# Ledger of designs, part 2: VH-VL binders against Probable pyruvoyl-dependent arginine decarboxylase (pdaD)

Target 1, 139 residues: Probable pyruvoyl-dependent arginine decarboxylase (pdaD), of Prosthecochloris aestuarii (b4s6j7)
Amino acid sequence: SIFPPQCERISVEEGLKSLSPGEITFAVMARNSTNEHGRLIASSIGVALPADESVYGYLSEHHPYGQTEEQSGEYAEDLAATMLATTLGIEFDPNKDWDEREGIYKMSGKIINSFNITQSAEGQNGLWTTVIACAVLLP

## First folded at step 1 (VH-VL)

Design b10 (framework fv_bebtelovimab)
Fold by ESMFold2-Fast, scan of step 1:
Structure b10 (fold): chain C 139 residues (1-139), chain A 128 residues (1-128), chain B 109 residues (1-109)
Amino acid sequence: as target 1 above (139 residues)
Amino acid sequence: QITLKESGPTLVKPTQTLTLTCTFSGFSLSTSGVGVGWLRQPPGKALEWLALIYWDDDKRYSPSLKSRLTISKDTSKNQVVLKMTNIDPVDTATYYCAHRSPYYYGSGSYKPHAFDIWGQGTLVTVSS
Amino acid sequence: QSALTQPASVSGSPGQSITISCTATSSDVGSYNLVSWYQQHPGKAPKLMIFEVSNRPSGISNRFSGSKSGNTASLTISGLQAEDEADYYCSSYTSSTYVFGGGTKLTVL
């Protein structure tokens, strides 16, 4: 795998743990570190819940996606891309740069990987889509 | 390294248009990810954001003041200009311009959406 | 109305730790993703202390740390020193706009 070992420490459970009981929310976590050789490693985790009336209303004020199961995946990916772009030194505003999110990974020209994990939590926090993104910046 | 300095009138009469200029050095406003914002602080009160202009000429305004504000840039002169119409005594404040950084190497991360370097500020008094 | 609420003042003794809160008036947790903290000494421009909730710019002491829980962001200053006495402002960037808290005056006893 071209995916650095440091990226493999990213935990889906860490993203899910950011959800408190009773919250209607999404979570984004970003990390960056430099390895012993001076390379920047950036990672992010995005978690999104599918739409209900209140979640849809909230998300429509911050992001244009409606929250169907399919659109939850896109929203989580955008959140992960936003945090990854931020840690890579690229200014990215989801409301401004919506169409450019796929270009963020391409522009880095580095080792980047994205994992999409969808989990159902029947009777608890609903259906999640979790996106994990990790990049290594070479000198 | 990076510096910004505000200039403009220190005393303005009600109903006039206030024009403030931010002159900067140490960066280019054509650099991807860079922005320059305007903020103000009335004496003894909180900071208030007014406007932001990005490297690609995209502009953002405080919703409550949008109808009164115009922000523009002259990249060749390293200047950003803010105009505020129909000035009122409640607009008396110290006005700041500030840099919005594209990245930062020290921590290995970027300072997105934060104003990392500020001008010294210029006090504008509105009175008859 | 201000979207962010801070206590008007906090105080502590040298060597102690103090925490300044910044609470969204809305229950919108996502609006706190891009939280910054600024320090302002009298007569001076604000200085960026923390960005993106918990990140510290180069040259800022590690005595300053940021965190977030629910709708509340917090700035913690450990090992309190006389020069920390200043006004502190929180700020968030959401929906392509900036909002600032009302400010907190820190007094070092």
Scores: ipSAE 0.000, ipTM 0.511, lowest interface PAE 12.8, mean pLDDT 67

Design b11 (framework fv_bebtelovimab)
Fold by ESMFold2-Fast, scan of step 1:
Structure b11 (fold): chain C 139 residues (1-139), chain A 125 residues (1-125), chain B 109 residues (1-109)
Amino acid sequence: as target 1 above (139 residues)
Amino acid sequence: QITLKESGPTLVKPTQTLTLTCTFSGFSLSTSGVGVGWLRQPPGKALEWLALIYWDDDKRYSPSLKSRLTISKDTSKNQVVLKMTNIDPVDTATYYCAHLTYRWSGKYPYYFDYWGQGTLVTVSS
Amino acid sequence: QSALTQPASVSGSPGQSITISCTATSSDVGGYKYVSWYQQHPGKAPKLMIFDVSKRPSGISNRFSGSKSGNTASLTISGLQAEDEADYYCSSYTSSGVVFGGGTKLTVL
């Protein structure tokens, strides 16, 4: 069973509001011109993020699907689902694990919706400037 | 550079089993994230996906043809084999094999980026 | 007939821009969210032109571009050339596997 993660956005101005750095188990980062600042902020609170950009999907071209902000959210769901599975040690293949995929994507959608990213001003431009840090309680 | 080539009979009789072999180079089907698919195209008609096999031997089949299809691989020979049972004249088509790269962030298999030249299989009574 | 619907044919003159549409029906699980486009000249294997709705593989001319609005993906070819005359197929993925559109024959007048 997978517990829903507790997540919040890391900002360059104020860091974390509710989570302790020691509780953070993974982070989701949007690709844009502030990516390096996002990594530096995450690092300053004890969360290591990979420097390799291949780990992070392209969430903007500005509107990858030529659609509304909801389409940007689908890339965020894929990224969040994969990071969640990786952090929990779950071998997860979205193309082959059809049954597991639905549950994990449902949880990743809750993560994204909790921050209103798909409905934010950043979503309107297809660009995100912050890192989402998450804490997972495992049994 | 990735290359694939289809081989098998060019003329088959109804009710027989069609066996096609895809021989490839430039990649290994033991590499994580790699797969090979089979597709066909009847003369003058649209492309149709048949089956695919992933590096870990996981297999997917077209729902409409699943009962007739078997896909397998021989990693040491760089080959993928497709068998289709109980062939019918409507199965007359050019058959293609193609390379598939799975990306971890995708909800679905991505795309077929390198294709074999195709082999025409005629089914006649 | 197809899960992805394309017009049977489209035509244009050299130097013009043309657009080919690909309309998906809703699926209950796994929507048509990722679209690729293939070009096929007579007697040849298909060639990948666009993947992930709008991305071009290395070596594909920037005259080819992809987009999506609602349930319709579009392939646009600008500066139309005689060599562009071919069949064009859209493709996407569902939880049940790969699906292709019916194909569009592009005629360069």
Scores: ipSAE 0.000, ipTM 0.523, lowest interface PAE 12.8, mean pLDDT 70

Design f02 (framework fv_felzartamab)
Fold by ESMFold2-Fast, scan of step 1:
Structure f02 (fold): chain C 139 residues (1-139), chain A 123 residues (1-123), chain B 107 residues (1-107)
Amino acid sequence: as target 1 above (139 residues)
Amino acid sequence: QVQLVESGGGLVQPGGSLRLSCAASGFTFSRYWMNWVRQAPGKGLEWVSGISYSGGSTYYADSVKGRFTISRDNSKNTLYLQMNSLRAEDTAVYYCARGKYYDSSGYYPFDYWGQGTLVTVSS
Amino acid sequence: DIELTQPPSVSVAPGQTARISCSGDALPKQYVYWYQQKPGQAPVLVIYKDSERPSGIPERFSGSNSGNTATLTISGTQAEDEADYYCQSADSSGTYVFGGGTKLTVL
């Protein structure tokens, strides 16, 4: 698995310093998720994958377009939570009350925010899937 | 338990202004889209406005665009609706409703509603 | 703008099945939500995502979405089900629309 082009290595290393050892372990585990988990994640967010493509490879090359900056950010948050929950084998239902989903959102948000990746994607309409792929795949 | 309590309604003259508030409790307010829905006496429900959980995106029904402004203060768990240039047809009970918009293709239900606050626009 | 069309009224006897339709061009690609409103009260969500019931909503309530028409079905209708029912959906521009409402009378 090669890091997506948007993942600046130096920024990732700097961001990792703000994570606890447990959060680093979680990020590494998410990075090592199987293609099967990736396809479940893609299906849950409505992404059709080419037959011979990994979900993470697809996300790094094909970004959803036509979303506002706010919608892109909110989509990114739900995408990250769904990817991490599915990778961990945790049930995730967007319609459940916040307190039942809070742990997943908190963990995914902390990982993403710690890498400064959301800041670089802000204003880059349609690049949020690549940004999330960087956050989930990077150790 | 989830609670939404509206306030600020009342009698106002045509052309006047009112600001409605919705106080939220029992959930993490900053993680939900919030909406205003109104209902004129004896009429059906009409969605008025919606706001993203961060407050960066706002949406309005054509009937109120340019006159109403939705906003929120996540530090105070409060939703607002600033209503300007009020008209007789704005007379309605205004409801605050919790909802969530998760992706660009889907929206989620208004699963909790406040009791409503009456706005009457007349001379 | 999207538009959702509901019949203005439906009447059933106690124990009969009530069916309330909601039609719109956007429905094949959008979820439909159903709300019950009794006089003087705020609306209550009874069906979400076309066919799912929130906890606490009786099993006699069900929903379906077929083509351009969503249907709320109330089996074995009870007097307490007398209310106005509204369908709701959203377009991709971030706006919501309600149907005109259906008054259910249990005679």
Scores: ipSAE 0.005, ipTM 0.524, lowest interface PAE 12.4, mean pLDDT 70

Design f03 (framework fv_felzartamab)
Fold by ESMFold2-Fast, scan of step 1:
Structure f03 (fold): chain C 139 residues (1-139), chain A 122 residues (1-122), chain B 107 residues (1-107)
Amino acid sequence: as target 1 above (139 residues)
Amino acid sequence: QVQLVESGGGLVQPGGSLRLSCAASGFTFSSYGMNWVRQAPGKGLEWVSGISGSGGRTYYADSVKGRFTISRDNSKNTLYLQMNSLRAEDTAVYYCAKHLRYGSGSYAFDIWGQGTLVTVSS
Amino acid sequence: DIELTQPPSVSVAPGQTARISCSGDNIGSKSVYWYQQKPGQAPVLVIYDDSDRPSGIPERFSGSNSGNTATLTISGTQAEDEADYYCQVWDSSSYVVFGGGTKLTVL
């Protein structure tokens, strides 16, 4: 209903298989903290992040795990852009200026829109992050 | 119902200060970037400032940099705009606007307040 | 640093198609948003991401964006569509950039 049909079939074990120990810890904590939403996010990050520890470091540094609801919006945007770039094999440098990153953020926004979730995402903790991550993982 | 209600506008002398407030209701305020957009009498829309959902990122139009400060109090669901060193050209209706998407973006607006008039005149 | 140029006014007969352009260098690489503003009212988002309609916006509103020009199209224009229309993009240097606005008159 809330999630795209393809995301309901995601394998948590498959997504976690190639994560580093730190990423596994983060993914397990995310799953435990966000119930159903966390399970889908944990699966997605396992595919997108293992090859680029600097990107994982950036996300952890700017959006530490255990973030309050107040911080979740910023995390969702950066996670979506990071996962899209990593999945496509595009070099993502978090230190580059916005001009070089704009295209990735624009495309991640269009992926969100393709799920027609603008109205349904309100009041749903982690829903944006989950939907964006699932769209990147299972296009 | 998703609502934004501005307050704090009024008449002020050049060089003076005003603080605008925007009270939000009906959505998870901290999950959305917020913006101020102004419109001078008879003129078009001009973006003034934006702030991410957490308040960690702020953006300003060149015309207001160093004079205006955007901030938010997520515990009170309220957005603020502190306006200092006001000039006649700052006279406008100021709108509070919510970012379109769930997330901290600050680049498109689906919900707007009614606006509050700021008049800078001697 | 991007500038968005709109015609100041467009006139259309009832039932005919109105087209409002928004021109900017390489605007087709950006997402364009369109707002409708009636006298004494706040703006209303009518098109987002180049061509998508928010819930509640009539089907007669559509958008396109390619090359250097984005276009808002209103088919079967009705008297109630008379308003000012603004295009908007996000730019890394200027952040939120609005076009100058177009007054649509339905004659």
Scores: ipSAE 0.006, ipTM 0.556, lowest interface PAE 11.6, mean pLDDT 70

Design f04 (framework fv_felzartamab)
Fold by ESMFold2-Fast, scan of step 1:
Structure f04 (fold): chain C 139 residues (1-139), chain A 123 residues (1-123), chain B 107 residues (1-107)
Amino acid sequence: as target 1 above (139 residues)
Amino acid sequence: QVQLVESGGGLVQPGGSLRLSCAASGFTFDDYAMNWVRQAPGKGLEWVSGISWNSGSIYYADSVKGRFTISRDNSKNTLYLQMNSLRAEDTAVYYCAKGPRYSGSYRGYFDYWGQGTLVTVSS
Amino acid sequence: DIELTQPPSVSVAPGQTARISCSGDKLGSKYVYWYQQKPGQAPVLVIYQDTKRPSGIPERFSGSNSGNTATLTISGTQAEDEADYYCQAWDSSTYVVFGGGTKLTVL
């Protein structure tokens, strides 16, 4: 593995405390919410610092550096998991590899339970995407 | 019982437009991604477009991008496909297909399909 | 870009085992789905995630996926199984990909 064998889930509050002023980062967590009907729903918690309209406009379309416009409406957690899978060289389908009971993604025997995405782009708007994620192998 | 009923197909000249509808019942429509899949006469299946549960993710096959627009009205349990600049190669039966819950529209599989509506583009 | 290749037709006698292949580069690293389509009807999902059978699909239907080839197997094939069969996978570059389809003839 490219990452430590064990990782703790990254909270939005914890991620925010770790950021330097002026950095652009996106902290993403596994889904763990229910709707009014008691069903588990997808949720993502994304924050960008510094908070300005151009950064939020770019991030609200959810297309990281190098992605197509067609992918802009995708959930940040699914994008982060897909980017990590690409980095690890493994096949990943967020529609299938999401485990609702555990609130985690399973990727070829690896479990991703947290993401930290740094958003930065050279040239336009000062944004591009760097993925930092942890993977834990479940027995 | 899940039911998907397509309508709006017909004969149209090249360059014309049509709007297809898919009425859904028997499941919580606003929890699921929805897709359009087409099949030309005597040919195989071709995925056309998909839309997530909340319309936040919308995807198109390269063959229809810029000409077709997928949309949904969750208050009416209805999926739509606006087809502009129609070409002879768009002639097909268009199926409405139920996709995965919450997490994307163009990925995964289709557990239920409508009976289809025929679109014929001919001069 | 993955392309899925199926034989255009397969013929079996009643009671014989039918095997329909679906080949693609490193397909065993992806999940494969199978659809049955009878003339004039919409497709029906018969296998999902390589090996799993939806409720209502007969036990004679099974699937496998290894290496470059996924296989739909119909044991003790019956006349009612005559249909076109399509495999499907997801691809990050082209999204939903279908095989070209296989016409299964019984008898």
Scores: ipSAE 0.000, ipTM 0.529, lowest interface PAE 13.4, mean pLDDT 68

Design f05 (framework fv_felzartamab)
Fold by ESMFold2-Fast, scan of step 1:
Structure f05 (fold): chain C 139 residues (1-139), chain A 124 residues (1-124), chain B 107 residues (1-107)
Amino acid sequence: as target 1 above (139 residues)
Amino acid sequence: QVQLVESGGGLVQPGGSLRLSCAASGFTFSTYSMNWVRQAPGKGLEWVSGISSSGSTIYYADSVKGRFTISRDNSKNTLYLQMNSLRAEDTAVYYCARVKYDFWSGYRPYFDYWGQGTLVTVSS
Amino acid sequence: DIELTQPPSVSVAPGQTARISCSGDALPKKYVYWYQQKPGQAPVLVIYEDSKRPSGIPERFSGSNSGNTATLTISGTQAEDEADYYCYSTDSSGNHVFGGGTKLTVL
């Protein structure tokens, strides 16, 4: 496996069924861009809403100017990156150039004993494409 | 084994339309992003379009935006490219290609398998 | 946005080392991939992520990426290595970008 030992790909159904109240979900986002604002658009794992919340409803509350599915996805990715960085105890720098050679391992930091389920938003609004389960250091 | 087989190419007049298909086998098609890459006779490779595993995220090269439409049918393991308003400069062999990436190293997409290609000729 | 520049041709004698360059301003931050294409055939991946060889690719193929230039190196070049070689990466917007291609001639 290419994943760290504490993370693995799982089905959306498997992830949703295994969630406990209050657990954080991660969405792996596969979009063809990164930007200098430090937003995780592609190539990284992000933190999604708890499975019992509507991802579409949540994105609508944070409605960007001229909202489209793509703009909503970008906002969700920005939020997910912030939540993941906070969970891992890492300072999220929104103005950092994304260096493909730095990779997710540098961001993963101190992953211990905490199990989080990744949930794809794809079935609800088509913005994220895959699912992974990770053990992470909680704040 | 992984196989990608393109079809639907042929001769068409400028302003005409063609629909290309790529039949995939030997892997779980629904879990991979797919792309079209073309090559004009005697020229280099040019990326045309990409589509996510579900079909929800789609990208086009500027040269084809507004004229070409990429789509997929995961129940049939088939990728499509609808080509409208064809121009002489669209004459090329069109390849479908499977996208692979190592998401733990970041999104580093690359093409690991290619079809044999299908020739599209836009006549004068 | 990156533009990947390759020399149009490189010639080597059989058994000699061929070096094909690929230059671009974004390459210090980007991984580079190399595809081999023989006449009438689809491209074949020979190097991924700068320096890694896929299973089935001969050990004589190697890659590097330093400064603004990625290099494909073929040691002990054989007649069967005669082909067009393309470097590939993604631009800052995530678009897929190929170099212009290099025709390798083995005498």
Scores: ipSAE 0.000, ipTM 0.530, lowest interface PAE 12.3, mean pLDDT 67

Design f07 (framework fv_felzartamab)
Fold by ESMFold2-Fast, scan of step 1:
Structure f07 (fold): chain C 139 residues (1-139), chain A 121 residues (1-121), chain B 107 residues (1-107)
Amino acid sequence: as target 1 above (139 residues)
Amino acid sequence: QVQLVESGGGLVQPGGSLRLSCAASGFTFRSYAMNWVRQAPGKGLEWVSGISGSGGSTYYADSVKGRFTISRDNSKNTLYLQMNSLRAEDTAVYYCAKSIAARPLDYFDYWGQGTLVTVSS
Amino acid sequence: DIELTQPPSVSVAPGQTARISCSGDKLGDKYVYWYQQKPGQAPVLVIYYDSNRPSGIPERFSGSNSGNTATLTISGTQAEDEADYYCQAWDSSTYWVFGGGTKLTVL
C-alpha cells in the first residue's frame, strides 16, 4: 500500500530571488530513494525555474531526500510529482510536463491555493523563493 | 534611465538577410530576458522571439522558426536578431522589449522605439 | 494553442466607462497583461498579472480575468486614453500571444 503523502514548504538559505509572479514554470525533480532506515520513498522537490541557472544542479543540491542508489520508478516519480502539483494547485500530466532534455518535470501554470505567489514577500513584492518538497513512503 | 535603442532596419529584397541590434543601458543587461516584437504597418503586435539573460534558452514564433536567430552579447549589452530568407510578410517595425525577470515568459516592462524593416520587390 | 480575440474598436464619450474584452479558451487560468500604444510610440504596460497597475498608470485603469474573458476597464475616460490596447498571455506551446488589438476612440 502507499502511505499518505507528506509535502512541506522549505525556505532555502540562498533561494531563487530573480523570479516574478505570473505564469511560472516549476522545475520538479522526482526521485526514488531509500531513507536512512532503508525504507523506499518517492520524493520530489519543486522550485520556480530561472532561465539563467542550471536547474538540474540547483534541484540536485537542494533535494532534501538524498538518493542512496538509482532505482526505476515511473509510478513513484509520477506520484511524487502529482502530489507537488496538487499542493501548488496546478494540473499535472506526466506525458505533457516531462522535459526530455533535462530529465525533470516542468509544470507551468497560474499558482493558486495557499501558495499564491501574487502575495508580496517582505521586500520582494510578489516574488516567491520558497521550495516545496514532498515524500511518499512506499510499501 | 532604462533605454533600449534598435538599429539595423532598412529595405531588403525577398530572400535577403538583415541583422537587427538593440543597445541596452540603465540596467544589468545579463540579468534580464530580452524579446523581439514586431508590428506590420497598420496591424497589431506579434511576438517574434525571446532569449534568457544568459543566452542559454531561446524561443521563436512558428512564423519565424528556422529563418530567424536571436542572440545576445552581454559584454556589449546588445541584443541581436539575425533574419534570413526574408518574406514580404516580415515587413514591420521591430521592437526590442525587456522582460521583468531573467526568463522570457515574464511580462515586458520596457520597450525600444523600434526599427523599420521593409521587404519589397 | 490559445488565440486571443479583442473587439477591433470601442467608442466612448469623455467621462464614460470603456470596457475592452480579451477572450481565449480558459484564459482565466492564465495571467493577462495589457499594453497601451499611442500613434508613433512604443507600447506601454498598463496592467500586469490580470489586475495590477504599474506606478505612473492612472487609477482609472483596472483589469479582471475570469473564465474565458479578461477585461480592461477605463473609468471616467479622458481624451489622452485614446489609443490601441493589446492583451497578452503566455502559452506553453506557442509562447507569447497578443490579441488583435482594440482601437479606443474618445469622442
Scores: ipSAE 0.005, ipTM 0.525, lowest interface PAE 15.9, mean pLDDT 77

Design f08 (framework fv_felzartamab)
Fold by ESMFold2-Fast, scan of step 1:
Structure f08 (fold): chain C 139 residues (1-139), chain A 122 residues (1-122), chain B 107 residues (1-107)
Amino acid sequence: as target 1 above (139 residues)
Amino acid sequence: QVQLVESGGGLVQPGGSLRLSCAASGFTFSDYYMNWVRQAPGKGLEWVSGISSSGSTIYYADSVKGRFTISRDNSKNTLYLQMNSLRAEDTAVYYCARGWLRFTPKYYMDVWGQGTLVTVSS
Amino acid sequence: DIELTQPPSVSVAPGQTARISCSGDALPKQYVYWYQQKPGQAPVLVIYKDSERPSGIPERFSGSNSGNTATLTISGTQAEDEADYYCQSADSSGTWVFGGGTKLTVL
């Protein structure tokens, strides 16, 4: 995994955390898609904060039952990563920051915004079903 | 078995229009991302345009943006390139090439047609 | 304005190893694909996703991508390998581009 030990994949019901004094907790959402059989499949996106303050985007997608990428939404990962970068206040270009060989986004910068993913999840009508929660100590 | 055949090339005057076709056979055309790639005489390859399997996602090279239109008809297993406002620098062999999209956009082309020559000259 | 840089030509003796480079700023993040083109013919994919070989391509063809430079290697080069070789990847803005091409001459 690209995630540090302090990051965990959790359900939305269990996992949204607010900022605490002396630490930040951030969450990254996983997008779900419905396949042609009406069954849920998962696309997920996660973020890890390495020691150099770079932010890595992580994507995982599969298409069971022979779905194409178009049936799941082409560039859904780019949209999800763009929304995440906007929420974190970091610069992001989906074409430039996509690491095709690793299937992840590699974004550089400092987190400059606080965020609340609970309202974002509600606004997405339940399309975001899991989050990656990480806690780091602030200087 | 797997085959792409281009047609529609020819001589056209500057400012004119031309429509290229690419007939696909031997595979499920509607499952694949398709590309147009061109090559000017004695020059290298230049990617021109690409279209997703459903036709919903389309990209163009900056050199042709606003002048060329890519489209497809999955019921006829055919890819098209409508070329408008043609210039001398558009003179090239135009290739149809099959791509593949899954977990991430990929623009590799594993099957190519033999090409059709477009000459823009007065 | 070529964003992927290839040498214009490479010459090798029959049976020797040919190495063709492709350099670009996006290569650390993006796959590289290699195509062979013989005169009057359509290009043929010889390497995809940096180092994978399509069915029907001889094992003497191999590829790698390290740092900002990708390399196509042809071991024990044969006369029939004489061709133009093109790399393909993304430029700095993420747009798919081809390199300028390398003419391989087998002496």
Scores: ipSAE 0.000, ipTM 0.526, lowest interface PAE 12.2, mean pLDDT 68

Design f09 (framework fv_felzartamab)
Fold by ESMFold2-Fast, scan of step 1:
Structure f09 (fold): chain C 139 residues (1-139), chain A 123 residues (1-123), chain B 107 residues (1-107)
Amino acid sequence: as target 1 above (139 residues)
Amino acid sequence: QVQLVESGGGLVQPGGSLRLSCAASGFTFSSYEMNWVRQAPGKGLEWVSGISGSGGSTYYADSVKGRFTISRDNSKNTLYLQMNSLRAEDTAVYYCAKLGYRSGYTWGAFDIWGQGTLVTVSS
Amino acid sequence: DIELTQPPSVSVAPGQTARISCSGDNIGSKSVYWYQQKPGQAPVLVIYYDSDRPSGIPERFSGSNSGNTATLTISGTQAEDEADYYCQVWDSSTDVVFGGGTKLTVL
């Protein structure tokens, strides 16, 4: 459906303009912006996989837990947070910095909140999933 | 060629110190996590320590924490292991290993290993 | 904290299939890596992510991982495959766990 208001500052269609949802199975992109008060908000959405790979296939090879749309969404959130940290020049470890109870990442005294949107559609070789994640640096 | 060459091993007394070096060539050293893995004579492999590509994060096995320090000099393509307060159980061949095949959320594999350098802690 | 158990030795005749197990609680939920070590040499990665082969590793090497057991399979085993084999997992970002190793003898 839609990203939280923080992520709406990034045009998903502009960021993915050259790609069809049916051709991408994973998308994360890193961009920076400022809010109305001049505070830096960094967020991440992008394309992480070749157009001919499925998120399910890729994650089952590289992350054995990624065998459902739900687990693929978790992976996209971790990747979005990693790209945001990279953009900010912060070293980040998803396993070390994840707070399972609060559902947030903590990095160098900063808090990242992440969200994902997963859509599935049938194609020639079965079900395609498109996973888009957005990570935002909280004040 | 992609190569890792260890040096600095030798005989040292218990309680002594030793510094190992690993010279890397044939790849972009600063882009990869580097690790030390040891093997006691006739025994299996034991991970010792790891350091991120930038050097900003370091990791240690509980058995060496507080005694060993991993570091790197990316301008010289060299990895180091400073070993202090050495014990007889630290006797092993120490391998330098590059972390490869890291993709997305996964940790990766030790895809390239050096020849190893022998450290013997004995009186 | 996972513990990985391997049989200390496995013996196979040339041309036969060798199977080396690596057992750990819920290991099927983790990625498993396999290393080959010949006497006096450094380890060589032969399998990563449960079943993938690095470039240059013969097709006779394959891997699987489910439940509590990961398996390295060497079909048509050859004399040069005689070596020690180690399985490995990441239990966390700070915990790299190796199995105890299996000596493969090709008689």
Scores: ipSAE 0.000, ipTM 0.528, lowest interface PAE 14.3, mean pLDDT 72

